# VHH binders against DNA primase DnaG (dnaG): the designs that were tried, part 11

Target 1, 371 residues: DNA primase DnaG (dnaG), of Nanoarchaeum equitans (q74mb1)
Amino acid sequence: MAKFAPVQYKYIIKAEFEIDGIVDREDIIGAIFGQTEGLLGMELDLRELQKQGKLGRIEVEYKRVGNKTIGTITIPTSLKAVETSLIAAAIETVDRVGPAKARFRVKEIVDVRSSKREYIRNRAKELFVQLLSKTAPDIEELRRELEEAYYSKQLIEYGEEKLPAGPLVEKSDEIILVEGRADVVNLVKHGILNVLGMNGINIPKSVVELSKRKKVTLFIDGDRGGELVLRNLLAAGADIDYVAVAPPGREVEELTNKEILKALKSKIPLEQYIKNLRISINNDENKEKYKELLSKVFDTKKAIVFDEQFNIIDEKPLEEIDKLPSAYGIAIDKILDNETYAKIKGKYQLILALDSNVNAQERVITLKDIQ
Short names: E, the ipSAE of ESMFold2; O, the ipSAE of ESMFold2 at other seeds; V2, 0.75 times the mean of E and O plus 0.25 times the DockQ between their complexes.

## First folded at step 18 (VHH; from N5 with E110D)

Design Q1
Fold by ESMFold2, look of step 21:
Structure Q1 (fold): chain B 371 residues (1-371), chain A 122 residues (1-122)
Amino acid sequence: as target 1 above (371 residues)
Amino acid sequence: EVQLVESGGGVVQPGGSLRLSCAASGFTFSSYYMYWYRQAAGIERELIASITRSGQTYYVDSVKGRFTISRDNSENTMYLQMNSLRAEDTGLYYCAAKSYRYGKNPQEYDYWGQGTLVTVSS
C-alpha cells in the first residue's frame, strides 16, 4: 500500500434521526451525501472530503419502532471547528431517506482531543486501582498488625477482673487510668507502662481499691463519654487525683506519641476539671433556661419535652414518658436510670434530670451541673 | 412505460392460503422500496407490508406472522404469501413502488398497480 501522512480526527459529529418508514442503512448514508451535495461548496462537499480522508466512515446505529426507524449517526472529521459545525448544520437539512420522510438533529460535536485526555485520565485511574488490588497490602498496614500483636504480649492482667495493664502498674506509685484495652495497648506502645484499663463502662472494684493507694491520673477521650466515665468513677468512690483529656473529637486509643505526651503534661487536678465543667455550663447562654425547666419539673412526677427555643411541646407523668414525642430535649423529675433511659434513648438531643446513673449518648445536664 | 401488475387474487375459505405476485416493468426494480396495501369496502387504503431494496421487511400487527413479503430483483417481482386467511383480510390488494431522487431537481416516484381482489368466505 502507498505511504500516506497520518490522519487524526479532531471532532466527531453525533446526530439523531427519526425516519417515517423501514429503510436500509445504505440509504441513510446515501441521503446524507445526496441532500448535502452542493450546499457548502466544493471545498466542503462530503463525498469529496471522505475521498480525501478528511471525513471518516459514517457509522449508523438504529432500531425499528413500528413503521419507523430511529437512530444515530457518528461522523469523524479532521476539519477545523468552523467547518465541522457547518457540516453538522447541513446534516440537519436532511428530510428524506429513500421514499420516507426524516428528521435529523445534531446531538453534539465531540472534541476528540479533550475526550481522549479524559478517557486516558479515567482509564489510568482504573488500571492503577486494578494493579493495587493484585499487589500485597501496604507495608505500613502489615507493620501495624505486627506491632499490635507484639505490644499486646507485653500487657499483664491486674486484679480479679483480669484488667489489661502495663507491666509497671504494680510497681509505680502513680498510675494512668484509661477506659479500655485498646487505650492500654496504645500507651504501652508509646512507652507509658504504668497504665491500667477498666474494660468498658462498669467500674471494677480493683480500680477503686487501687485508687485509694496510688496517685491516679484519669486519661479520657475528648468527648462526652469520657465525662460519664469520670462521674461513674466518683460515684463508685474512686480517688482520682488528675484528669488528662484527649484533643476534642479524638480517642486515647488513636493518639500519637506527641499527642499523648501533650495531654499528660496538660493534666489538671480533679477539682479544677470539675470547676471548668461548671464554668462551661455557666457560660452557656441557656443556663437559666435549664434551671427554669428543671425547676418546673421538680417534685411534680412529670416529664416535659421542649424545642430548640425551649418552648414546652408536651408534658406527661413519668409513668407515660414513652408516650412523649421526639423533640430537641426532655426534662424529667427523676434520677436518670437504665429503665427510664431505655424508654427515651435516641428521641432527644438534651436530657435534663435531677441526677444520672446512666452512660447516655445524649448530653445530660443535672442539678449539680448548673450550681 | 411504468407498469405494476398484481396477480394471484381469488376466493378462498377462512384458514386458507393465497400467494400474490406483483410484476414490475419500466423502471429499475432494485432501486425501489416495495409495498403491499389493502383496501376493504368503505375504508381507506392501508399499508400492510413493505420490503426495502435489501430485503428488510415490515408488517402491520394484523398480518404479522401470517403474511410474508419477499422480492426477487432478478425477476423484477414482489410476492405476498398469505396464510391463515380471515374474513377481515377480504379486500383489494395493491402493490406500490416508491423512490426518491435527491439533488437539484428533487422528485418523488410513487407507482401503483391496479389491484387484485382477495375474497375470504365460506
Scores: ipSAE 0.659, ipTM 0.907, lowest interface PAE 1.4, mean pLDDT 84

## First folded at step 19 (VHH)

Design V2 (from Q1 with S31D G55D)
Fold by ESMFold2 at other seeds, look of step 21:
Structure V2 (fold): chain B 371 residues (1-371), chain A 122 residues (1-122)
Amino acid sequence: as target 1 above (371 residues)
Amino acid sequence: EVQLVESGGGVVQPGGSLRLSCAASGFTFSDYYMYWYRQAAGIERELIASITRSDQTYYVDSVKGRFTISRDNSENTMYLQMNSLRAEDTGLYYCAAKSYRYGKNPQEYDYWGQGTLVTVSS
């Protein structure tokens, strides 16, 4: 299973304030709750967080200097770094206490681990200025944007392709291989640090080399078979040991912590995944029609195009395959190679062939898939 | 109808005393910060004393030790006890009220009285 860094963050927000008047302590606290109300949504509402025990007692220390009240607030939180940064940014939007103008500035978040948190706080301030002008603030989108920024700064670059990776890719004996950067960010967010991303379906050479010296779990989206990514990896010579699949209809980049752990726990050996793909095709209710069409073209030197009802629309010798009309599908009496695919690419949704040496964008079913 | 009505002004000799009152009506008095302002001839109003909802006070240096601001929430009245009066204290004294919720509710305004004249002369 994935190797995790220990324990995520716990924080205390320290902010300074200057108030242009003499005010009561209770009104300082009231302004913080009142002016942040609704800015962070119900999940991060300060009153709700305090009721849930996730936000501690707000401590206020101040002194009077002439007609001014100057001091500090301290807010303990058991929330993670991004949520704490959002709360800190919201506090800086407080501009009045009672009848007096006020200025709040977050001085520090205790247990801060890098300058990356200061960058995220400054960006949150910029985004909250924009948010204040809108009637329906979308705090969930703001939270996701800040999370992406924060966890992206925790990534390393791996290999000559500068692939997105978690910080433990080199040190771990096992890695989790995902399709892209967004997947890596999501897994790192949830504490999985031995993760390596690829640039889509282009298979990086560094991935292939790493796969030969480490145990690899390929983690793919649930509503796509992932066959193309896996096929490309195998054709490039990658040594994939396991496959984990996101829940049906879900993408790896959007999974919750529980969904990630469940999918990784349910990983299966590569051989079993390939076998399951062949069984899934055999359970397809059109399987007999695929067999019938392939049988009709077998050893004929022809290609046959067919509609959604699997009725033959046209057929021609393989030499004239480029002259066949676009249709739902095509069946060919040959191994699908690059030359043939170039002539039929984009014309069909389904390709039936004796075998395939190409990675087609369309669904390809071969004789061995249905035998 | 919101009203702040000052009273207690008049003519006094230097070194004398006056007690100003500001009677409030039309709002929840205990929710307001209360203020005394002074306007001498030819100058802008200046804040001279304030009192919070919990009786914390502020005084400008020129009146500190001589003036005492207080409030009686049960009578909706603020007071200014002025002792050891000087010629420089001559002016029109205004009562003001500002809500603790002022920045949260933009429809709530500062409320002002009409002023009571204090003249300190020989």
Scores: ipSAE 0.546, ipTM 0.862, lowest interface PAE 1.8, mean pLDDT 82
Fold by ESMFold2 at other seeds, look of step 20:
Structure V2 (fold): chain B 371 residues (1-371), chain A 122 residues (1-122)
Amino acid sequence: as target 1 above (371 residues)
Amino acid sequence: EVQLVESGGGVVQPGGSLRLSCAASGFTFSDYYMYWYRQAAGIERELIASITRSDQTYYVDSVKGRFTISRDNSENTMYLQMNSLRAEDTGLYYCAAKSYRYGKNPQEYDYWGQGTLVTVSS
């Protein structure tokens, strides 16, 4: 059969035959018409149906095997299934072709429309897979966008803040906290379903309350350390049990399955992570310079700006802190709060303060950090 | 009255040739399949060649390449050209005409000639 049959035909009858002799092709066709005449009434007379265009051309294929003729016939019809089946059954009664004895057997009746639709469906799937194999930048970006859109539909919303979460956040005894939605999508993509995202700088109440009921692992990017995010979580009263860190220079949202699993296996208790942070600061070769600057500003009600060599550039009362020039760093005789940070944001790379209750983008070192 | 009359038989030496004819009358010759059968002494009659209404031919292996069947519908005659004859080809050669009628009174038609003797001897 052709891959695309005419749309006017609904079914194709396929039958096979064995004939005890060498016969003409035209006599095979003649036997079919002649031996079915009168069996199904005038309404299903095969000659009339063919004249009306309701039966197509009878196609015959055969081979000679000694003194036998063996082959197949194919009959397209536009008739309904019941009439087609009656005609197929009548063909099985054909027992002569010319002077030779014959046997006919219907092997199948093919639905033309279903075969065409199946071919189109399967070929479309193949072509779509081929499109996805392209590695051009536009195709790679599009594939990532489609995957993110797909997996974002697998997320649930958690709490009053409608936080992005994996489907098992409420049922699991442990949760993985990540900074944002993209991190949640990536972890869910890789089978981590007990994950909850945050709004970054502002710690949601739902996160704090959940942390008091469940074991929490904070999973952070490898290029910032955990100090800023962890400090904000602790200040909000969250109960963090473990910290996991992405590889150096990597963000959680971009990690592979292997990198995610390795980082989570390498998580450490919160207390140990904090201890490691204090040890790292104590090993800083500039530690004594930080102490000197903080001691100079302590109990003076002043702020001091300094260069990369830790030389004092300018000094003003805290009330005039916004009048100090930009420099490498600033030391202040107060706790760094939001009001003060708004006045110095972006002007310095290093901030030395008595303490901090701010999520600053600059490095902040306090008296507590350097003992 | 239906008649099939074979002719052209005779005595011939090995390697020789004969041409048999089968003249038909009393029926529409072009509607029939035509056959040559051979009967050797003490053996059942066997099909050796056939020709359809449209000149499609069949030969048994023992005569293939040596015998040629043909028909002339305008003369109502079938032929068998026999070349490279062998002693085993000796026998009585019959022509037959066969047809079948479909419909309300199905009927098999199966007509035979009287035969013509072919003797291959040195």
Scores: ipSAE 0.698, ipTM 0.916, lowest interface PAE 1.2, mean pLDDT 84
Fold by ESMFold2, look of step 21:
Structure V2 (fold): chain B 371 residues (1-371), chain A 122 residues (1-122)
Amino acid sequence: as target 1 above (371 residues)
Amino acid sequence: EVQLVESGGGVVQPGGSLRLSCAASGFTFSDYYMYWYRQAAGIERELIASITRSDQTYYVDSVKGRFTISRDNSENTMYLQMNSLRAEDTGLYYCAAKSYRYGKNPQEYDYWGQGTLVTVSS
């Protein structure tokens, strides 16, 4: 019944709660839906509004103090002020969560549009003062620079690695995980505030920790590079729930609002994504050629370069891998690591290796891929 | 008919261990928060440990680090592993089940066992 894509929000309802017991997060959310059912009619049924994309996910932040659960909820809404106020009032009628007595109180309703306008106004003033003594670029270019500065300032730092994140990453129970800062900025620009980037670090520990306590959608580029990111995440113990993929040939950082929403709506469970990858590799007409090349290099301590017809062009010991010519592909008798990748980056379109510990821009096929 | 049946109580020396079980029947076990209560002589029944439907646990300070609550939804059974037992742990141990579902009369969804006696004596 829930929508898979975010919508633009007009208001955010912020409420506090105190619960006389230890309860599960899902039961807090369930109490809100269950105890408001029927209070405001079918048009303002919270479950239906969420299905229609007019309510965001109810985000819960809490701590346990003895045998009590104390915290806040955040409910984004695209409804008008009157409807938002009615929903906020209904939430205050919730008096139990599971077996425990509860008290809910709305502390504020934030006007998202007003907050954005005020930030833009203040930041533009600051940037304009900075530019007074500089040769001004074209007006449209300046507008783009101001927009970039504005949305970059909405980011927060997450974890000890100081990862780029949208402002709702800590409050949300659902996170969109992306590869880098530029992806985070683009998603925040388009109103996706529960996003976390990895900032070019090979699987930060803070990401693994977060994935164990929040629902995670990995949003990857429309090429094969995202497959390696997923594999590294899983190897590090991250708990990825869904995968969303940008359109073919597109990167997350360059997507329009429509493309972002479409990709997030089309997300699939991790298990299904992995199944699709195995089917795709199994249906690759060149799969047996990949096996042959990997078999030829296996346990030889060599690297072999080959052309588009998979004919061997040259081979050298691994120690001389940087002396091999550029070609369509290379097969190596080792795990692809950062040192080796630095020596072959940009020279090949296809890399065949025993395994991979790097997030390469080229297509990488390993022994596990060809089973 | 809903039943909660505790077992595993007995006499043990200080420093010893016991494992209590609470077998449940007559309701959907996975829909319930599960609790262990203790009643010592002259004291009203007190909560000592709880476990949510998703295995999140709470312990009072007096048993934290010594007792471990767990549940097995496939066997409809909750457990309390009691280690490093002390004389003050002596009492009647009750299991309780409380529904996650909101109701106008919450008492109708609360179930209690008969208790199992734990005596810590040299």
Scores: ipSAE 0.555, ipTM 0.858, lowest interface PAE 1.9, mean pLDDT 83

Design V2 (from Q1 with S31D G55D)
Fold by ESMFold2, look of step 20:
Order: C-alpha cells, then sequence, then structure tokens
Structure V2 (fold): chain B 371 residues (1-371), chain A 122 residues (1-122)
C-alpha cells in the first residue's frame, strides 16, 4: 500500500494544569476535546484536526499532591503560527476535568524548525573545522576551489575571446601574461592586477595584438611545459619582452606572494631565455640519436616508432600514423599540429618532429632544436 | 429516580471492622466518581476516600492504611472496608456520586446518600 510521508510538526504547545481532585488521565484528554468543541469553528475543531493529522497525540504528565492533580500537556501541531496560537488560547479556557475544577495555562509554544536549523548550523561549523584540520590533498584542493570561486568574481574579460584578466590590464603599459585562468586568479589574489591569461590550446589574437602595444612578461610554470607555451606565442607573432619562471616543479597558480615577487624580479630578457634553452638541448647525451632518427624520417612522408634503445620498432606512412603501436618514442616527417597530436597523444614519451605548433604533454624535439 | 443507599453501619468495639455498602440506582454507575464522606459531632463533613471511574483511589491521612474503598460496576455498588477502627472514626458516613457532562449542555451531577451511622465504643 502507498505510504503517507511522516508528518513534520511545526509547533509544540506546552501547557500546565492544576486540578482540584484526583482524576483519570482519559478525563483530562476528554476535557480538552469536550470544552473546546465549537469554540473555533469546524475548521479548527481539535478532533477533526487530529483525524487529519494536523494535530498530534496529546501527551499528559502529572503527579498527585494530596487531593490535587498537577501536570503538563504537550500538543504537537503542523498548523501555522496563527492557528496554533488560537488553539493554545482555547485550551486555556478549560476549567473542569471530570467533577473537579481545573486551571490550564499555556507555558510556551515551541518552534520545532528553528531548533533544528540551529543544530544544523552549529554541527556544520564543527565538521568544517575538522575538515580544515586535515592535511590530506583533498582538503587543500577544496580550499583552492573555494578561493578560486571567490577571487574569480574580481576578474574582467578581455578581448573578443573573453580572456580572464585583472582589472588593470588595459590601463597598464606593462602586462604579465600567464597560461590560464587559475594563474590569473592567484596573481589577482596577491595584488597583481595587470595580468592577462590565455585560455585554450590556441594562441588568442587579442594576446598577439596586445603584445605589440605593451611590454609583456611571460610568467610560466617551472616545468618543461612552459617552454612550449613560449614557442607557440613566438610562432603566432607575439612580442614577448621578458620571461619569468616559477620555481622548479611549481605552478604559477600555486605560488605564494613571496615566490611571485621573486620570480617577477628575476625575469630575464627573451633572447637570453632562448639562448639558455639551446644550451640545454646541446648538452643532451642523446642528441645524435635524435638527429639520426629525424634524418631517417625526413622527406619520407612516414612516421617511425622506436624503443628506449632507439631501435626502430615499426614504420608507416603518415596517413596511417594512428595504426602505429605505442612505444618509447615516435619520429614524424611533418610539423606537429593539433590534428596529428590528437592521433598520437598518450602513446609515446618522446616526439621527434620537423617543427611543432602544439603544447604537448610529452617531450617534443624538433629539427631546429638539434642543429 | 436517583438513589444512593448506605448500609453496614452499627456499633463496633475499638480495633474491630465494618464493611459499608453504597447501592446506587437511577444513573449509569460506571460514569461516576464515587466518594465516602464522614461527619463527626461538631465537625463539618469531611472527605475520607474517593475512587475514580478506573479505580484510582485517594485516602485522607487519618484513614490511609486502615480503610479500603472499592467499587463493583456490575452490582452498581461502592464499598468501604474499615479495619482497625478507633473511637475517632465514630460518625455518620455518606456516599456521594459526582460527574460532569461536557459539550453543548454542560451539566454538573452531584448525588448524596442519607448516611449510615458508625459508632466505635467499648
Amino acid sequence: as target 1 above (371 residues)
Amino acid sequence: EVQLVESGGGVVQPGGSLRLSCAASGFTFSDYYMYWYRQAAGIERELIASITRSDQTYYVDSVKGRFTISRDNSENTMYLQMNSLRAEDTGLYYCAAKSYRYGKNPQEYDYWGQGTLVTVSS
């Protein structure tokens, strides 16, 4: 059979009574129903309200002191405050229980929902403090998400691409360019308001245009991925003046105020950063192996996959690049673009290509990098 | 016609026992609270014991432990068993029946017997 939802009472009427005699419990309840009958009309008749589930069971507690009966009654209701108050007033008119004279007085009407809301509020505060005290990564990520939501409301949108930006990006002669929205939020949190973020795989036209009018410091993460962002910006024609780098293994979005200021103060001119990159590649012990593999694929319209010892495992035409097995690395006779990268993403740890227009998660070495 | 008729009174020695009866007629006995009152010489009528419709009892301190009130709704009769009687228990014993009707026509019902004499004398 279909169940009715449990009724939730809104108010509890609490009344006291004093009766001049010993009486049966049933006669106390009978007096309440009998002496309020007809006082408030049929709509608020207590027996009808109880049948409808709007009035709960009347609970009676009492003790006998000599030839008197003294106690309390408790009546739950799901009615609104006005109706509950009318019923409470009607109960005060009861002046007899059985053959004995009686007095009833309403002590209070308790709001059930207010008490429950206060409990929830207090308990939620305790649970939140417990969560904040944990050192697990889950708690740190939650804190970061909450702060991002708060500070993101202070950002503006820049350009046709609606890029995340600090409020002073248009007024400042110099801007700080960062990879994503989270980086912008972190810099704005720490008072750096002339910041502009890129948001996506492609380099926004608005970034390129702005870079030609203002001095730009590119602020990148401390890992290998920041190098590719710079390459993509330069290939798109952006005019980058300085590069600032987060500490090794740190991301711009997670830096403290001191780390941000230190990195920005330690910025270097673009050409010096590029020179440092070329020195790093030239010191790689596998440079000659990369040259050999890339030269083998050059002008063949093929891709070659190889193992960790740089032995060729398989080769196929570029049209069949998705049919090559996963391996340590792949060398391709083309510029690495988004289309090609989508076909090989996650299958290799090292990608050798003629050039790259992609910010790949894997290490990418191009022909001009090994010259 | 409503009647409450007490019986069982008489002369008894100190330490003795009597059993009083109150036979009721003319009303629905089980709807009434029942009472025993006592009137001694020079004293106002006093409540001795009472019994509710559900057999809940009350006794005044001077008779508690010595007197027992009871009712038999099938016989329309209330009883008072009096043990360990004392000279101070001498008096006229009355039964009373009391009720109250709630609702549209409130009505108080208060019926009394004629009394039965109890004399405790050596």
Scores: ipSAE 0.668, ipTM 0.907, lowest interface PAE 1.4, mean pLDDT 83

Design V3 (from Q1 with K104R)
Fold by ESMFold2, look of step 21:
Structure V3 (fold): chain B 371 residues (1-371), chain A 122 residues (1-122)
Amino acid sequence: as target 1 above (371 residues)
Amino acid sequence: EVQLVESGGGVVQPGGSLRLSCAASGFTFSSYYMYWYRQAAGIERELIASITRSGQTYYVDSVKGRFTISRDNSENTMYLQMNSLRAEDTGLYYCAAKSYRYGRNPQEYDYWGQGTLVTVSS
């Protein structure tokens, strides 16, 4: 098959069909338009796309074998790969041509402008099954799903922990460290390839070792604060050079191109970020109450639970910490470790501890934070 | 009030000729694919010829070269010219009209006549 196509188009969809009857050529074309109308919404409607010049003329070649019509169609498109793949998948839902039953199957999507896009064609075929197996599609959801699948394939695994990473993490002198896989996917999607994720692991050994060889920028979400992840990284001995923070109310995994670049441009040295954290904690209206509760539990080997007004509800020895009721907060006379956190996870909104070695979902305030 | 009315059947000697007509009413004739089916005694109804909206034709091997299907959209009528008739052509001949409407509630249209009897005596 030669790569011949109109010069202005990016892709050619090639599909095969088998029709259980002798049909008119125009009815093959009519069935494609008729059975896809409204399926992908107005933005990807085939008649509208053709009127806009984004789809070329549908070419049909066929032969008759007994009472069957067998052949191929070609559809040139100037759309992007994801949209072209959605249209190709929609064509495979065509099951009638006139009164005759039909079966359509996409044979290939040819990259008119680059033969190196065979990966995209293989991904389109793989994702075809996803479209057919789903109920009525949300086009925006489908586009996001296809993009995530595409960019997830570009990730590599880093270290013994098999951490999610962009392809340039080993070759770059600088890396961007993010919390999880979704963050890595989003940064790679936007062209940032020297990124490493921690995949929900409490400070991987490979991250600590890498941080001593390369300059590291920690890129954290805007609303959770960055303190929990940073504190755990520093306690593990990681060498973090800069901190970048997503805009307030935003997570790294959802940022746009411009938001990512702005946050990375506005990164600050670690020392300055830590100073800013101390200023923020010192301005907390309840700082003195945190101090009081920590002081009360200090060197007692017990834990105290308290309500939103910071009144003590119950207290027990640390060995009975799992027997304390759920409440607004808990103060403990120890360093928060994985064993202790497993016993209290999800029961409190605020954890006061002597220090922390874990990445807790709740807000954690330690003695170091309030000094 | 859809109707398909076959006519032109009868008794004929082997080697003879017969012309069947199927007059249609109650639907837009030019939008339908048209078909002739044959049912011999003790055998399931079989497709023997078809003609598309634009006039493209199909014949099963057993009648190819002997039968000619045609349509006149201005008269809402389909025809079957049967030449060189054989004993095995004996049977009840049905016309059928078929169409399909696309959409979210797709609908199959499949209309049939009552048949006209053809007997090739021997």
Scores: ipSAE 0.690, ipTM 0.913, lowest interface PAE 1.3, mean pLDDT 84
Fold by ESMFold2 at other seeds, look of step 21:
Structure V3 (fold): chain B 371 residues (1-371), chain A 122 residues (1-122)
Amino acid sequence: as target 1 above (371 residues)
Amino acid sequence: EVQLVESGGGVVQPGGSLRLSCAASGFTFSSYYMYWYRQAAGIERELIASITRSGQTYYVDSVKGRFTISRDNSENTMYLQMNSLRAEDTGLYYCAAKSYRYGRNPQEYDYWGQGTLVTVSS
């Protein structure tokens, strides 16, 4: 008969105990299995896990001090951090060994493969109180919460702006640039550690400087928002080499591992992405309408609002732009700046302007876009 | 019917020896931890010796080296060999059997004998 390869353990649970009596070693082990049975469901039953090779042999060391038995147990597991933490918490509920009263306390959970013992230890302690004080929560929900907290703590702060970053951003020759912290967390969760986030519509100085000395792939959402971020990056002097785009309708922060890898493998050079944008605008069915409306406002000091059929609804001088009604779109005879945007934000779906130095949430088309 | 019946008590001179027996019936003897307790006049019943299922022993300091606890699982009997008896060893000696069942309906088992009198007197 062929032997199985040894199972590589991921964690070691170490717990201490004090027992009010002299007991047999076998009864210590039996109490652990017997008193945890059914607490975490059959999928995390300790006897079953041991039969499957997912728990190693429980090692017990103890000494006798008067009529007491004091010692430690060691339990190796190949389970993930969440399951290991739940098992460790269940062991602390053991209060009898044979006829003797007992107290068990988890000393630590050691990460065999990683030096990240502090995170797991701290997080397991924080969640342990919640487990004891509530009805048994859904284990899958607990797993997800622990994973999110774990990966969020792996982020480092980069630069004077304290930007969210993966731990390898400084060491890697290439970086992946994303819009925000949630994107960074998602990429780190999926093993992409050379990632750097930005703070919304502002372009951090640290990003511009980093882009000049590293190869940068900008990873943007599958909808229109990424165009404005790219435009602002280029205006700030950032050196962007490639663009990766999330699937249509998807945000980077919500992508699965498969979607992330596919998008990154399908990245294209910046120049090609810009060319594709210009071709897309040129093929827009309403391009001539945009030109017509911009031409009507050009050099007039006015703004014009229009409906979905591109009929003009109202027209006012730029100084009265806040008095224009909400509509499908607005065309303005000026560069869209923060002051003007504050007056029209949320009133329109489409903004036509001479140029823009604002990262608006609405679609913005400028003269440069439609030449 | 669970029974623990002590025997072997009696009157003995200081320095003498006595052997107590505890005959058990009505339960699986080998599954229980076994205990000898002593109660002297005006004192609360105290543990003096114990023996685990596998034969590991404990003695209080006042009897260590003089008393020997043992068990014979094939005869369902526990023994206490008492040597070098002293006046302060006088009292009622009780046999106890203790066990605990884990699971969804945990149960504590704690059985006692009626005691056998040991008198150490000149």
Scores: ipSAE 0.673, ipTM 0.908, lowest interface PAE 1.4, mean pLDDT 84

